VH-VL binders against Large ribosomal subunit protein bL25 (rplY). Designs and how they scored, part 16

Target 1, 192 residues: Large ribosomal subunit protein bL25 (rplY), of Marinomonas sp. (a6w1c8)
Amino acid sequence: MSLSINAVARTQEGKGASRRLRNEGLVPAVIYGGETAPVSISFKDNELLKAVGTPGFLTGLVEVTVEGKTEQVLVKALQRHPSTGAVMHMDLQRAQADKAITTRVPLSFINAAQSEGVSKQGGRLTVESKLAEVRCLPANLPEVLTVDVIKGQLDQIFHLSDVILPEGVELVSLLKGEDHDQPIARIGKSKR
Below, E stands for the ipSAE of ESMFold2; O stands for the ipSAE of OpenDDE; V2 stands for 0.75 times the mean of E and O plus 0.25 times the DockQ between their complexes.

## First folded at step 5 (VH-VL)

Design S34 (from Oa9 with heavy chain S31R S57R, light chain S31D; framework fv_rolinsatamab)
Fold by ESMFold2-Fast, scan of step 5:
Order: structure tokens, then C-alpha cells, then sequence
Structure S34 (fold): chain C 192 residues (1-192), chain A 123 residues (1-123), chain B 107 residues (1-107)
């Protein structure tokens, strides 16, 4: 499912400009990558707040419309105000249909409550990694990667190799070798 | 070289106005925001406002908004600060300062400063 | 307005001393802080911006640390030319505000 947001083009660049934009309720961003020059844009902060709260916006493909032109982009970086959490700046990378992209996708752990480790052995699922770095074509980018822990026993450790991969999706860490198959979750003894 | 040269010292009576100039040279005047800052004798720095020389857009410290007017003359690369309804508390050195940038990014940090203009308000 | 509280207001030091000046913002300003040096009768001079970027031509003995609300300017080995007043400034939000200043005086 495609998510969309409108933006306004900016002619000013730089850190100083961001204070002025915030005073107007605007958040600066830049669209870069591909074969076209970078474009400086801004979002209305109330519209951006709603968009960021929508599942898949920070991890999936987003359609950005500026001056009537729509582009598909990925959120590559997002700066938040340290205390308020308000978005201060965004880096958006253009997606090209025939070029592989590298991005982070959320991990979803299913069937923990139904596993023997949790249901019969008094264990609890502890998630150690919430995201996994993937490489795929834009059309193959999943919104979430699933780890099925149904067969988990007490003290079992789940690794990146336990992730269920859709066709055309690779885990970047696993491309580097077996010693990069890091732990992502475990079923450990529950606290009382 | 990059420099900002301000007009000379002024002595004004309460209730009058003063207009200080700041002539820029050695860079493209319209590419950088210009700020105005004052410093009362023996005291700290106080921000008055900023102006974008390209479009003339301004932002003011609310304390000065009703009395300060920032303008520019692009043909002479000169910025101006006019302060009206002067009070004795306005006695200060007034500075213009350029907002710098690095690698194409603007910084609100003031990398080049004028030499300052002493404005004395007394009866 | 964001209040910038600088301490100490003055410090007496000798050549070769390590001098530390603290600046506290009344709210989170991320890394949008600059430090200036001012000598008597002269304009302020930019030393550091963005809480860690040293201005071109400024000696490496000047450094900054901190983020959010607490910032520190350090002069690792004070030189004769460093006796001056130092100001911090936030540029995160309007109005731009400065600390009260710290005068570094010869002991």
C-alpha cells in the first residue's frame, strides 16, 4: 500500500533555515538520489506528524508530491527534537524500480504466547532487535518481516536466519557470512 | 577580504530615532542573512533581529518589534537598523553580524561581525 | 524565551591552566549552540558552532562538549591571548539568546 504526503519546494538550504521554517509550522526535508539533482522541500508539521504515526511511513515507500510532481522515496534519516520528539529534519532517498535499495524493516514476532517456552515452561519472549537491514528491489520491499517463534522452548535464542524472507528479499547481515547471524530474540525465564 | 563596516557613533535625545548602517564587502551580499545585536556598557549580548537581504524578509525579537526596523539596500550592499522612541536604556554598542555557512549549509552562528556603533541616549 | 545560564561569571587563571566554562539552556536545544570570544573594545569572534565544530583559524586548545541542555567550553592550556570574555549562544529558536558571559582574568 502506498502512503502519500504533500510538500512545498524550498529555495533556502541550511541549518539556519530550519529555525525559520519551524516558526511557520514547517519541517525541512531533502529529496536526493537517482539521476536528478537534490530538491529541498518542507512539510507542514501537523501533516507530517500524522504521516509519521502511520504504519509503514518510516520503513516503506512513500509518495511525495511537490509542485504537482510525485516521486517515490524512502525515509533514510529523521532528526527528532531530543525532548519533544518533534521531527526537525528528514532525508528522503529516491527509489528507482530497477535498482536495489537497502533499508531497515521492522521485525514482527508471532505465536510467542502459543509456544511451549511461554505457555508451558514459564518463559517470556525478549526482543533484542526490532529492525533488520534488507536489500531488495523497491517493488519487493516488505512492510514487516515475520519471525515465527511457535516452536520456541525455554532458553531458546532466535537469530536473523529464523526470519521468514519473501521472494527477492535478502538480509544484508547474512550476505556477509554465518558469523553475522546475530541473535534477535530469546525466550527467557519470566520474572516471578 | 570579507568585512562589515558600520557607521560612526551617535548621540541622541530620548524619544528620537537612530539609523545605523552596515556596509558589506568581499562576499555576495544577498546570499547571507544579516543580524543585529546590541551590548549595553559592561553587559551581555542581546539579539535584535535578522533580515534576508535577497527578499527583505525579517524576524524580530519581540522586545524590539514595535521600535526596530531592519532594511537593506542591495545596490550598495548596505544593511540598516533603525530604532525609534529611544530611551536611556538603549545606550549600547550596536553590531551587525553575518550568519555564516559551511558546505552549503547556513549556520545561525555569526562568523563575521561589524566593528560596532556606539549609540548614546542622553538628555 | 530560552534562557542561557553561564557559569562562572568570572574566573582567575594562569597561563597553562585548564579553563572550563559551563552553559545551561532552559530547554533542549540539541547541538544548536555557538561560542564567542570578546576582547575589550573589540567585536565578538566566533570560536565554535553546532556544539563541536571549530571555526577556521581557531586553535585546537578550544573544544566544546555537551548536547541538549548542558554545554561546556574548555581551553585545555590557557595562553596569554585567551584572557577575554566568553559567551555561549543558542540558535535553535527565536529569539536568539546569549549567556551572560564569563570573564577569564589573569591571576
Amino acid sequence: as target 1 above (192 residues)
Amino acid sequence: EVQLVQSGAEVKKPGSSVKVSCKASGYTFTRYYMHWVRQAPGQGLEWIGEINPSGGRTNYNQKFKDRATLTVDKSTSTAYMELSSLRSEDTAVYYCAREGYSSGWYEDAFDIWGQGTLVTVSS
Amino acid sequence: DIQMTQSPSSVSASVGDRVTITCKASQDISDYVAWYQQKPGKSPKLLIYAASSLQSGVPSRFSDSGSGTDFTLTISSLQPEDFATYFCQQYDNYPLTFGGGTKVEIK
Scores: ipSAE 0.012, ipTM 0.493, lowest interface PAE 8.8, mean pLDDT 83

Design S35 (from Oa9 with heavy chain S57R E107S, light chain N93D; framework fv_rolinsatamab)
Fold by ESMFold2-Fast, scan of step 5:
Structure S35 (fold): chain C 192 residues (1-192), chain A 123 residues (1-123), chain B 107 residues (1-107)
Amino acid sequence: as target 1 above (192 residues)
Amino acid sequence: EVQLVQSGAEVKKPGSSVKVSCKASGYTFTSYYMHWVRQAPGQGLEWIGEINPSGGRTNYNQKFKDRATLTVDKSTSTAYMELSSLRSEDTAVYYCAREGYSSGWYSDAFDIWGQGTLVTVSS
Amino acid sequence: DIQMTQSPSSVSASVGDRVTITCKASQDISSYVAWYQQKPGKSPKLLIYAASSLQSGVPSRFSDSGSGTDFTLTISSLQPEDFATYFCQQYDDYPLTFGGGTKVEIK
């Protein structure tokens, strides 16, 4: 399932000072990459706020519709206001079917309660990383990456190499070498 | 060649109004916001407001909102600033300035300025 | 309103000198700052926009640095034509505001 959001094409009335767009409840963005020219667009602030809060929007493929034309993009950069945290600008890169993309995907830990470490040894799962950086073709981009902790014992540490990888998906950190197999979760003693 | 040419100097009495013109040439008038800025003798720059020549939409500095009126005439590519209830403190050079565009990312800076119109308010 | 505090109000310099002018915003304006040069009796001229982009036709001796609240305009080797007043301007929020100006004077 793809996420989608509507955008307004930016021309003289919508195009201009970032402050003016914000005053009108609009957030400027640019779509770039691929074989076509960059296009300037804007999102309605309330729609963007809901979209950004949706799992996968900042990490997965997004369908952006502008004047009836839909494109698949990735959020490559997002600028926030330093004091308010409001989204001020977004850089959206066009996805190409034959070009690998790099993005961050949420990690899901399953079967913790059924593990011996939790159920019989008094442990509790502590998640240390909620995202993993992946490289894959757009068609192979997963919505979530799963870590099955069912065989976990007390004091076990889970690493990026424990992630269940779908076909065609690579973890960027593991491509850099063995010393980049970072801890992502552990079953530790339950504390008060 | 992009140019903004303003009307000539004005001498006005306190309580009257003044209307300054700014004629644009060398570009598509309706594609760029037009701003008005003033500068009292020997002082800094003060923003009055902006207008979208396409739709006529304006935004004003609150200090001037009750006295300033920004308008455009698309047929002559001319912007106007009218300031009412003039006081001696309104003596200043008034500038029109175009809000520029950069390729890819839009510049909000004033890339082209008129030559300025001196408005003197005295009895 | 966002207050732009510009310093110094004047600086005395000789041809070939490195001149720096600072501008401080009362709140974070990201990179939404522009710099203008004004010669006596003339209108302001845009030098730099977006805190780092040099306007076309402006000599490379003009540069900017800074982000957030603190910005600096640098003239690396002052030329005779650079003696002028310089203004910073924020365009992050309404009303648009300018610094008080810095007059670059001959020693």
Scores: ipSAE 0.014, ipTM 0.508, lowest interface PAE 6.7, mean pLDDT 83

Design S36 (from Oa9 with heavy chain S57K S102R E107P, light chain N93D; framework fv_rolinsatamab)
Fold by ESMFold2-Fast, scan of step 5:
Parts: sequence; C-alpha cells; structure tokens
Structure S36 (fold): chain C 192 residues (1-192), chain A 123 residues (1-123), chain B 107 residues (1-107)
Amino acid sequence: as target 1 above (192 residues)
Amino acid sequence: EVQLVQSGAEVKKPGSSVKVSCKASGYTFTSYYMHWVRQAPGQGLEWIGEINPSGGKTNYNQKFKDRATLTVDKSTSTAYMELSSLRSEDTAVYYCAREGYRSGWYPDAFDIWGQGTLVTVSS
Amino acid sequence: DIQMTQSPSSVSASVGDRVTITCKASQDISSYVAWYQQKPGKSPKLLIYAASSLQSGVPSRFSDSGSGTDFTLTISSLQPEDFATYFCQQYDDYPLTFGGGTKVEIK
C-alpha cells in the first residue's frame, strides 16, 4: 500500500528553529539521497500526527508530494519531543528502484493460540522483537513479516530464521552469519 | 571538520564601533542559523541575536536592537556582528554559534561555537 | 523575557559524587531547554538539548529531566574533567535566555 502526505518546500529560514515552525504549525524534514539534491520541507503537524499513527508509515514506503512533485521515501530518522511525543524532525531518504534499501519491518506472529504449546501445554507466546531489519529493493518491501508459530511446543524459541521471507527480501542479521540468528519469540510458561 | 573561527581581540574607546567576524567551514553555511552571544568577565551568557545566512533575515534581542547589526558574506562563509555606541559595560567575550541540525537531528541548540573574541571598551 | 534561574550558584563535590543542578523557567517552555558546559577560557560545549537528547560525544553520565518550568541536570559519578561551569538555556521563545550558571568545583 502507498501512504501519502503533502509537504511544503522550505527556505533555509525554517531550518533549525522549532519555535518559529511551531508558531506556524509546521514540522521540519529533509528529503535526501538519489540523484537529486537534498530538499528542506515541512509538514503540517496535524497531518503528520495522523500519518505517523498509520501502520507502515515509519517502516514502509511513503509518497511525499512537494509543489506537485511526488517522491517515494523512507523514514530513516524521527526526533520526538521528550514530554509531548510530538514529532520535531524527520529524515526522509529517497527510494531508488535499482538500489537496495535497509529498513525495519514489523513482525507478525500467527497461530500462537492454535499451537500445542499454548493450547495444550499451558504456554504463552512472549515476543522479544517486534521489528526485523531487512534489505530489499523498494518494490519488494513488505508491510509485515510473518512468523508462523503453529508447530510451537512449550519452551520453544523462535529465531530470525523462522521468519517467512518474501522473494527478494533478506534479513540483515542473517547476512552476518549463524551467530546472528537471534531469538525473536518464545512459548513459555504463563506469568502474570 | 566543522569549525567557526573568529577574529582577534579588540580594544575600543567608548562611543566607537566594533565589528567581529566568524568564518565557518566544514558545512553548508547557508543551511544553519548563526547566533551571537556575549559573556562579560566572570558572568553569564547573553543572547544578542540571530541571522539566517541564506536570506539575511535577522532577529535581535530588544536590548541590542538599536546598536547591533548582524550580516553575512556568503561568498566567504563569514558572519559579522557589529556593535555601535560602545560603553564600558560592553566589555565581554563575544561568541558566534551555530544553531544545530545534525545528521537527522533537530537540536535547535548551539552545537558549534566559535572560540570567542574579547572586546575591551576602555578610555 | 523568560527568566532562567539556576540553583545552586556553586557546588563543591568530590570525584565519584552525584551532582544535580536545577533550572527554573519563569514560564512554561515545554522541553525546549539545552545544557552547556564551559571550562575556564573556553567556549561553551553543548551537552543536552530538548531535555533528554544527549549531544553526540557527550558521556552517558550526563542526563536531564523535567518539563514545563522545572529542569534538572544530573552528573552521575563526577569525573575530574567535569569540574566546570554549567548553564541552562531556553530556546522556546525570543529572546533566547540562559541561566546564571552553576560552578562545580573540587571539594
């Protein structure tokens, strides 16, 4: 799915001063990468708040429209106000069709309730990692990565190698070797 | 790599003007606001004003508005602060400082400072 | 103007001590506060901005807390290189203003 948000091009005067932008209801961001020069932009804070709350916005491809031109970007960095949680700044990297991107994708664990470990052995799925770092071309970027725990027994540990990978998607940790096949979830005895 | 280098110490008479320079290097000069701050000997920091090097737009502390003039020369990546009608209480170290925006972060704080320029006003 | 009041004006401490410096704004500045360290004869160095955001290269023993009007800079386990004067600054509104400074000196 394509998530979309409008932005306004900024002159340099809007860069570096949250007090100036806050008065205008704007949040600064920069679009960089690819063959085009970096551009300073700003988002309306109410539009950005809704966008950030939308699944996939911080992890997937986003279409940003500035002065009638639309570009596909990834959110590479996000700075939040520590007390209010309001977005103070964003770094957006242009997606190039022929260049691999690295980003974090949500993990979805399915069939826990139907597993023998949960249904018959009194276990509960404990998730240790909600995100996985992937490398792929933009066209291959998934919205979610699935881990099927249907065959899970009590005390079973699931690792990154248990993730169902779509064609063209690699897990960055697994590219580094078997010692980087880290635990992501387990079926353990119920607590609390 | 990112540096602000200021001009040398000055001794001025009351009623004269002083112009301090601040040469930037290692970053895109027009992408960051430049601020000027002073510190009297043994005392605290006092904000004078800011300038956007891209368009030359300035905002001043009202205390200095009638005497301070902030300018930039984009061709040399140099910022200037001129203070007129000098008084003995203007004796201070004057700093230029960059309002930060590093590597995807938006600190709005002064992340790079010049080394300071001592201005002494005495008869 | 927003007044920034620091307490104490000076504190004597030993290496390994926990040091806390407080800063009070005369009005709500949200979390738009920065902390600077200044050693004699040197320019101020940015330590912390937007309350809890630590500047790159600054040791983790420095931390900030607070929001609204009351802010605290904490140095856990004071080191010899930490003896300096510390300033808070608000950047919420014009004119930008600094606290009076807190000198941390050796006991």
Scores: ipSAE 0.007, ipTM 0.467, lowest interface PAE 9.7, mean pLDDT 82

Design S37 (framework fv_rolinsatamab)
Fold by ESMFold2-Fast, scan of step 5:
Structure S37 (fold): chain C 192 residues (1-192), chain A 123 residues (1-123), chain B 107 residues (1-107)
Amino acid sequence: as target 1 above (192 residues)
Amino acid sequence: EVQLVQSGAEVKKPGSSVKVSCKASGYTFTSYYMHWVRQAPGQGLEWIGEINPSGGRTNYNQKFKDRATLTVDKSTSTAYMELSSLRSEDTAVYYCAREGYYDSSGYDAFDIWGQGTLVTVSS
Amino acid sequence: DIQMTQSPSSVSASVGDRVTITCKASQDISSYVAWYQQKPGKSPKLLIYAASSLQSGVPSRFSDSGSGTDFTLTISSLQPEDFATYFCQQYDDYPLTFGGGTKVEIK
């Protein structure tokens, strides 16, 4: 939620081809959406590299500061170099207080070691999904979704419906119907 | 109105260097990148490098990085390309070309070209 | 480097014919492609930039299409002054690279 990054505005004057920006250690990006015109910006490559490596940057709301003005945005698209994986371009969508957003939120599984399945029945928690797609207003976007496995027994399978949902948050998969309640973790005796 | 005029043909010996000039007129010289491109007789076009006349910043094709030097003289609105350690394979017509600039993203093509300078390298 | 593969290398055509020239990039270049016309002994002339924008003063019979990796230059009704060599060029990444050229010659 507190994730932030500074950007430099790209003006008509001195606005070069995107290849030149990349050569100078700058990554071009565009902020779009809402009621104002799209704004072309650039990020310093080393700052962006650190930001992208931070949990929640690609999935949550990010504060972008450009010329002293801060906007809340969501990373909607990321173009990477085919061989190096370096970020070459980003599309950032403005968050609007009255518009629901859809993004992926990390899943956190708590109390596995204290469950009967793990502590007394020789089981181990295996996580099958690390993210869940949510739909909510920006103000209601959680940093993490919790699954409490404390009551888990050996061979128990946990599904999306086992996720503890904050007020105002919906799971996109569950909105699609009963058959979309995907398994997300299990307590089992498995060996690779 | 807008034009680029290059220096005349040169005949050079292997191992020597050549310096080609490109004089710009009819526009603000420092507002557009200048590129250098060569074309061997009967062959295709090969990019050598670019220079920003405002600050002198250059970017080179790695193939030419160790031998090519791009410079500008803002007072005369003239760009220069110097190529050292010449080989017979460097025989080509060398062009300067202006990179256009527009509000629309994607207009960074060569809209104005010099007439070309034939450089012949022979022993 | 981004390779620009142009085909055909030559085409024989008559006045009034529709001519198409293709250009394939070895990787996604979005719309950052330009097309040039070169007549014997002359400098290249810019025809089209950004994969669709016609340069000022260029006849409307010249058009192009494509994005990503596949691009096509079309001359809808060939005129006598159109017999020349045509080159595509990418300007998305360094080094800037050109296609091998297509010679349009009279039948």
Scores: ipSAE 0.047, ipTM 0.516, lowest interface PAE 5.9, mean pLDDT 84

Design S38 (framework fv_rolinsatamab; at its last look DockQ between E and O 0.02; V2 from the best seeds 0.00; counts 0 for: pae E 20.2 > 2, placed apart)
Fold by OpenDDE, look of step 6:
Structure S38 (fold): chain C 192 residues (1-192), chain A 124 residues (1-124), chain B 107 residues (1-107)
Amino acid sequence: as target 1 above (192 residues)
Amino acid sequence: EVQLVQSGAEVKKPGSSVKVSCKASGYTFTSYYMHWVRQAPGQGLEWIGEINPSGGKTNYNQKFKDRATLTVDKSTSTAYMELSSLRSEDTAVYYCAREGYRSGSWYTDAFDIWGQGTLVTVSS
Amino acid sequence: DIQMTQSPSSVSASVGDRVTITCKASQDISSYVAWYQQKPGKSPKLLIYAASSLQSGVPSRFSDSGSGTDFTLTISSLQPEDFATYFCQQYDDYPLTFGGGTKVEIK
């Protein structure tokens, strides 16, 4: 199941209202998308902090409950304080079951230690990309994309095309053509 | 009719406390922030603080943070301002004021409704 | 704190005159300024807010202009009932602050 978080509908908007929310330990946000009007909401800062620190919250489907109603959303934008890093505002896009979404999903590299390049040839796996942009229906959105590097040799470069894609999931870069098959990892020796 | 009705004038001695009330009517009390502003005789306006009647959250002018206490009673739609350790410089007319919304919006802006004011005189 | 410097402190004018009141903010406050009218012994009355939004019931002879740091309230043709003290206010940041006021009096 997707991550869940509670929010409260805001009855006030504007710069002053946002400041007040922050002073009250709340974080303003907006839910938008679809045919429904945007909804201004607020999160408790401590709860949001925990959520943001949870893997998948920023990259996966999130269930937001507002006044007893639950919506599936994606985090599309997160504004942070330039000095403290505190979340100042969030943009949440509604996910519709019948509409494809585009979002970034974490890459997981497995079997690196067991690979010939690492285990026998003294190499190390270096990850160049931690996320990949995918297109899929909300129901098909994976929590993580897996890259099996068990057959990896020293000096081998892994590309997006090496990702194991679940059913219904497409890599956006690959949709643009084979010339967009970006490198995502490499087994190489550490530079002194 | 939307209105704010404040309590009557007060005469206090230095070091004492005063509590002014502001009764709201004609609108949903918990939907609007309530502010307090004072005006010394012949002087300008000074913001004391604000309170969200829904939940009771407050923000204060740092000048009054240690002496002013804002509260509300939702059951009676009444806001209260208490000022302690009174001094002669606290002699002023104290106003409650509602922060209104922009027409057709939930945008919070200026003080659209004011109480009639409460004169607080601090003298030995 | 954001300082609102209001000028002039007083102005003598006649009925029909154009009256201009200025407020200068110590920092950029966008358009988060409100203007109030206050008559002796009465509470302030909201005139204009949020970049030329007139409060209901306020005559059209009242207008405001400005953004950033410099703001102006204008009475195009002063009427007898307009003799009062006027205040600007910023609501960009805490603490909320007011100008020193401008007394419009009969010449």
Scores: ipSAE 0.019, ipTM 0.591, lowest interface PAE 5.3, mean pLDDT 90
Fold by ESMFold2-Fast, scan of step 5:
Structure S38 (fold): chain C 192 residues (1-192), chain A 124 residues (1-124), chain B 107 residues (1-107)
Amino acid sequence: as target 1 above (192 residues)
Amino acid sequence: EVQLVQSGAEVKKPGSSVKVSCKASGYTFTSYYMHWVRQAPGQGLEWIGEINPSGGKTNYNQKFKDRATLTVDKSTSTAYMELSSLRSEDTAVYYCAREGYRSGSWYTDAFDIWGQGTLVTVSS
Amino acid sequence: DIQMTQSPSSVSASVGDRVTITCKASQDISSYVAWYQQKPGKSPKLLIYAASSLQSGVPSRFSDSGSGTDFTLTISSLQPEDFATYFCQQYDDYPLTFGGGTKVEIK
């Protein structure tokens, strides 16, 4: 099921600063991008808190309904209160079916226990990066990217180029050149 | 012409109160928040508080909460700032300022119109 | 409170110079920052709001860059009427706070 959340638009009759909305239990946000003008909106704090805690909300496509109109967006920026961690503001970018989006997707490492490095050579998989930045059309956005470490030996380093890419998905770092093929995991000695 | 016109300079004794007025013209008074800001001689700007002229709701800088009272008179489009228990360190120019507003934006709430300022001198 | 740290406290410049003034917020304030110009004996005048939006009637030589915590006011070619004190201000959270001011004075 798609992630969705309701919002209210700022009206011509309404006045006030974002700080006052927060006093009313509302979180200000802006929907921008695409062919239409930016729209200032707000979310109910309790609904937003539940949504932000849902896997994929901050990294995947979200459906936002404002005054009966639903748009697909990505969370591009999030301001949090330094002490409480409460969301204070959000920037939401419209997703367009024919335009590539850039976002971060979780990495999943499979078959570590079955690798020779772990099973026979006393190694342990250490994950150095949990996310990878991808570029793809919205329809091609994966929920997770997989790295198969089954052939891993002791002391092996896995890089972004080891990620299994679905059709239509590119890794942003690899588009910048081979010197951006950063390490993402290692099989190191399990004892000191 | 949008304009905020403040009352004239005041000289007050320590322990007394001062009430500064700010008369608005050229716009719908109840549609914009009014703020009060002070500036001690040669110093920076310090925010005192804000008032919604429509309902009279206020928010204060905690530093001034117990001494400052913001009010409005809608019939005369006039905002007031009263500061009690005056001390010599309250000597400053006091400004009223209108919070701007643009439909559809959370970011436009800067102070777009300012009064000319009222010098309040507190001395024995 | 959100502290706005402005630097330098003063700068000496000549007509035609490019002047930059920096403002740093103690926490993320997004784009809720404004810049004001104050001439001696006068009220502050709004120059820029929302970090980058030029107030109507303000010359295009004034610009701002930045978001989050670091903001810079730039005067691309200083004019005689620009010798003044400049203040940044955050309006993201209570209490509203101002930078300490930067005096742009003639060299």
Scores: ipSAE 0.130, ipTM 0.621, lowest interface PAE 4.8, mean pLDDT 86
Fold by ESMFold2, look of step 6:
Structure S38 (fold): chain C 192 residues (1-192), chain A 124 residues (1-124), chain B 107 residues (1-107)
Amino acid sequence: as target 1 above (192 residues)
Amino acid sequence: EVQLVQSGAEVKKPGSSVKVSCKASGYTFTSYYMHWVRQAPGQGLEWIGEINPSGGKTNYNQKFKDRATLTVDKSTSTAYMELSSLRSEDTAVYYCAREGYRSGSWYTDAFDIWGQGTLVTVSS
Amino acid sequence: DIQMTQSPSSVSASVGDRVTITCKASQDISSYVAWYQQKPGKSPKLLIYAASSLQSGVPSRFSDSGSGTDFTLTISSLQPEDFATYFCQQYDDYPLTFGGGTKVEIK
């Protein structure tokens, strides 16, 4: 299934465009990249607020529909009002089926409670990274990457190399070399 | 299993208030908008409003904006709908409903899980 | 507010019949319609969303079509468990609104 949101095509009008969009409850955005020209669009403020709060929207492949025509995109930038936090603008990059993409994917840590480190040795899992940057073709983009910590011991540190990777998915940090196998979680005794 | 369990039926007098609870289980409560919808006996469905449990931001149907209050308690994964100044036409079954996603996706545009409903009867 | 006009208000049908229910939106809502089934005494159940996506566990005899303002739910071969009331709902703009419902009854 896909993450999706509707957008409206927009025309840019001089100095009044920002005020007009704000008065209509719309958030401007642009879809760029690939082999077609950039497309100016807008989102309904309330729909965009729901979407950015949805897990995977900011980190996964999103289907954007403009006037019944659908494009697959990644969220590359999100601009917020400095005083209110309201979303002011969004940049979307087209995903091309035959070209690798780089994006961040959530990490899911499983079986910590059943591990010896937690169940028998008084440890607690502390997550240090909630996301991992992956490279893959769009069709291979996972919604989540799993780290199974069932065999974890007290004082064990889990690294990117402990992530279970589907076929066709690479971790960007590991492509840089063995010394980029960054810690992502640990089992240890908390000070608090 | 994902479910929404609502508080029991209530009988109220005109002019009073009612607060209906909706306890969520089986999913991450703060990741999904919660909606409230009502249905008068033998009638269709009417949207009351929504709340984002993460920050507590609400959006109300204008018809209810002066009388309805949506809140959440993140520590108990419970959503609440309070309706004040009750009248006989407020007699209805009140539902909580999750704006959700299908297994394997993060986003849908519809209400995939509904509570069992809470009958609120307003009578003298 | 976007008005959803659902027709017919009721239909009498036999097991095996093809049943068609329509919704008309008062403005273009692209494909942002959902369909729900409600049996007596029960809460609504999502059937189809985004005017094409079948909810998990919903039988393939349910389908929909349409975009813009005119939408159709079709039950290709009515089964005993399909006798219920059906609602369309738009989610293009606030407030979210529902059609008036179509009661599918045994003939």
Scores: ipSAE 0.000, ipTM 0.428, lowest interface PAE 20.2, mean pLDDT 80
ESMFold2 (binder alone), look of step 6: mean pLDDT 89; pTM 0.927

Design S39 (framework fv_rolinsatamab)
Fold by ESMFold2-Fast, scan of step 5:
Structure S39 (fold): chain C 192 residues (1-192), chain A 125 residues (1-125), chain B 107 residues (1-107)
Amino acid sequence: as target 1 above (192 residues)
Amino acid sequence: EVQLVQSGAEVKKPGSSVKVSCKASGYTFTSYYMHWVRQAPGQGLEWIGEINPSGGRTNYNQKFKDRATLTVDKSTSTAYMELSSLRSEDTAVYYCAREGYTYGSGWYPDAFDIWGQGTLVTVSS
Amino acid sequence: DIQMTQSPSSVSASVGDRVTITCKASQDISSYVAWYQQKPGKSPKLLIYAASSLQSGVPSRFSDSGSGTDFTLTISSLQPEDFATYFCQQYDDYPLTFGGGTKVEIK
C-alpha cells in the first residue's frame, strides 16, 4: 500500500521559527532536490508521529500532498528531540522519474513450513537479514522482496542471490561482486 | 556578503521619540524575520520585538508594545524601530538582527545569525 | 516570561583552560536555546543554536549540552580570542529572553 501524508506550505511568517509552528502543533520540514528550489512545509505533529511509526515510511517512497499537489519523496534525515524523542524536523528529497534511488526494502520469507528442511528434517528457519539495499528507478521500487525457501533442506543457507528480483531492481551488494553475496537466512537445527 | 547597517548614534530628550534604521543587503530582505534587541551600558540583552518584512506583521515584547513600532520599507530593504516616550532608562545600544533558518540539517536555527553594528541611543536632559 | 538564569556572572581563566557556563530556564524549553559571544564594542555573534548545532565558522572547541531546563556551554581549551561575554537565549516562547551574561576574563 501507498504511504501518504498531508502537509501545509509554510508562509514567510512560519519560516525558521519553530515556536510559531509548535503553538499550532506543527513540525517543520523541507522538500528539496531536482531543479526546483527547496519548499518549506509543516506537518501536524500527531499525523507525523503516526506516519513515522508506520513500516516503510522511513525507507520507501512517500506521497506528500501540499496545497493539493502531490510529490513523491524519500525521507533523508529526521531530527528528534534528544530527551522526548519528538520529531523536530524532517528532510525530504524529491524522487525523480529518471534518476535511480538507493533504499532498503523488507525481505519476506515464504514457504518455510512446507520445506523438507522444516517439515521432515526437524529444522527451523532463522532470518539473519530483514532488509536488503536496492537500487532502482522510483517507479520500480517494490514494497517487499520475496525469498522462497520451499526447496530448503536442513542446514541450507540462503543468500542475497536467492532473492526474487522484479524487473529493474538490483541488489546493491551484488553490484559489488559475487564475494558480497551475504547470507540472509538458514534452516538449522532447533537450538532452544 | 550579508550585512545589516544601522543609522548613527542619537541623543534625545526625555519624552521624545527615536527612530533607528537598519538597511539589509546581500540577501532577500522579505525572506527573513527581523528582530530588535537592546543592551543598556554594561548590561544584558533585551528583546523588543520582531517583524516579518514580507507582510509587515509584528510581535512585541509586552514591555515595549505601547511604545515601540516596527516597520519596513521593502523598496529600500530597510527596517525601522521607533521608540516613543523616552526615559533615561532607555539609554542603550539598539541592534537589529536577522532570524536565520536552514534546510537539510534537521533543526531550524530560529536564532540571530546576522546582527547590525548597533545604534547608541542616549536619553538625557 | 521564561527567565534564563546564567552562571557564573564572571569567570577568570587562563589560556588552555576548560570553561563551562551554565544556563537554566524557568520552564522546559526543549532544545530551543542559542549561545552568543560578545566582545567589547561589538555586536553579539551566534555560536550555537538548537542546543547542539555549531554555527558555520565557529571553532570546534565550543560545544554545548543539555535539554529541557539545564544547558551548558563548554570551551574545551580557551584561546586568547575567547575572552568575551557569553549569553544564552531561549527562542521557545514569546517574549524571547536572554541570560544575564558570563564574562570570561584573563586570570
Scores: ipSAE 0.007, ipTM 0.497, lowest interface PAE 8.9, mean pLDDT 82

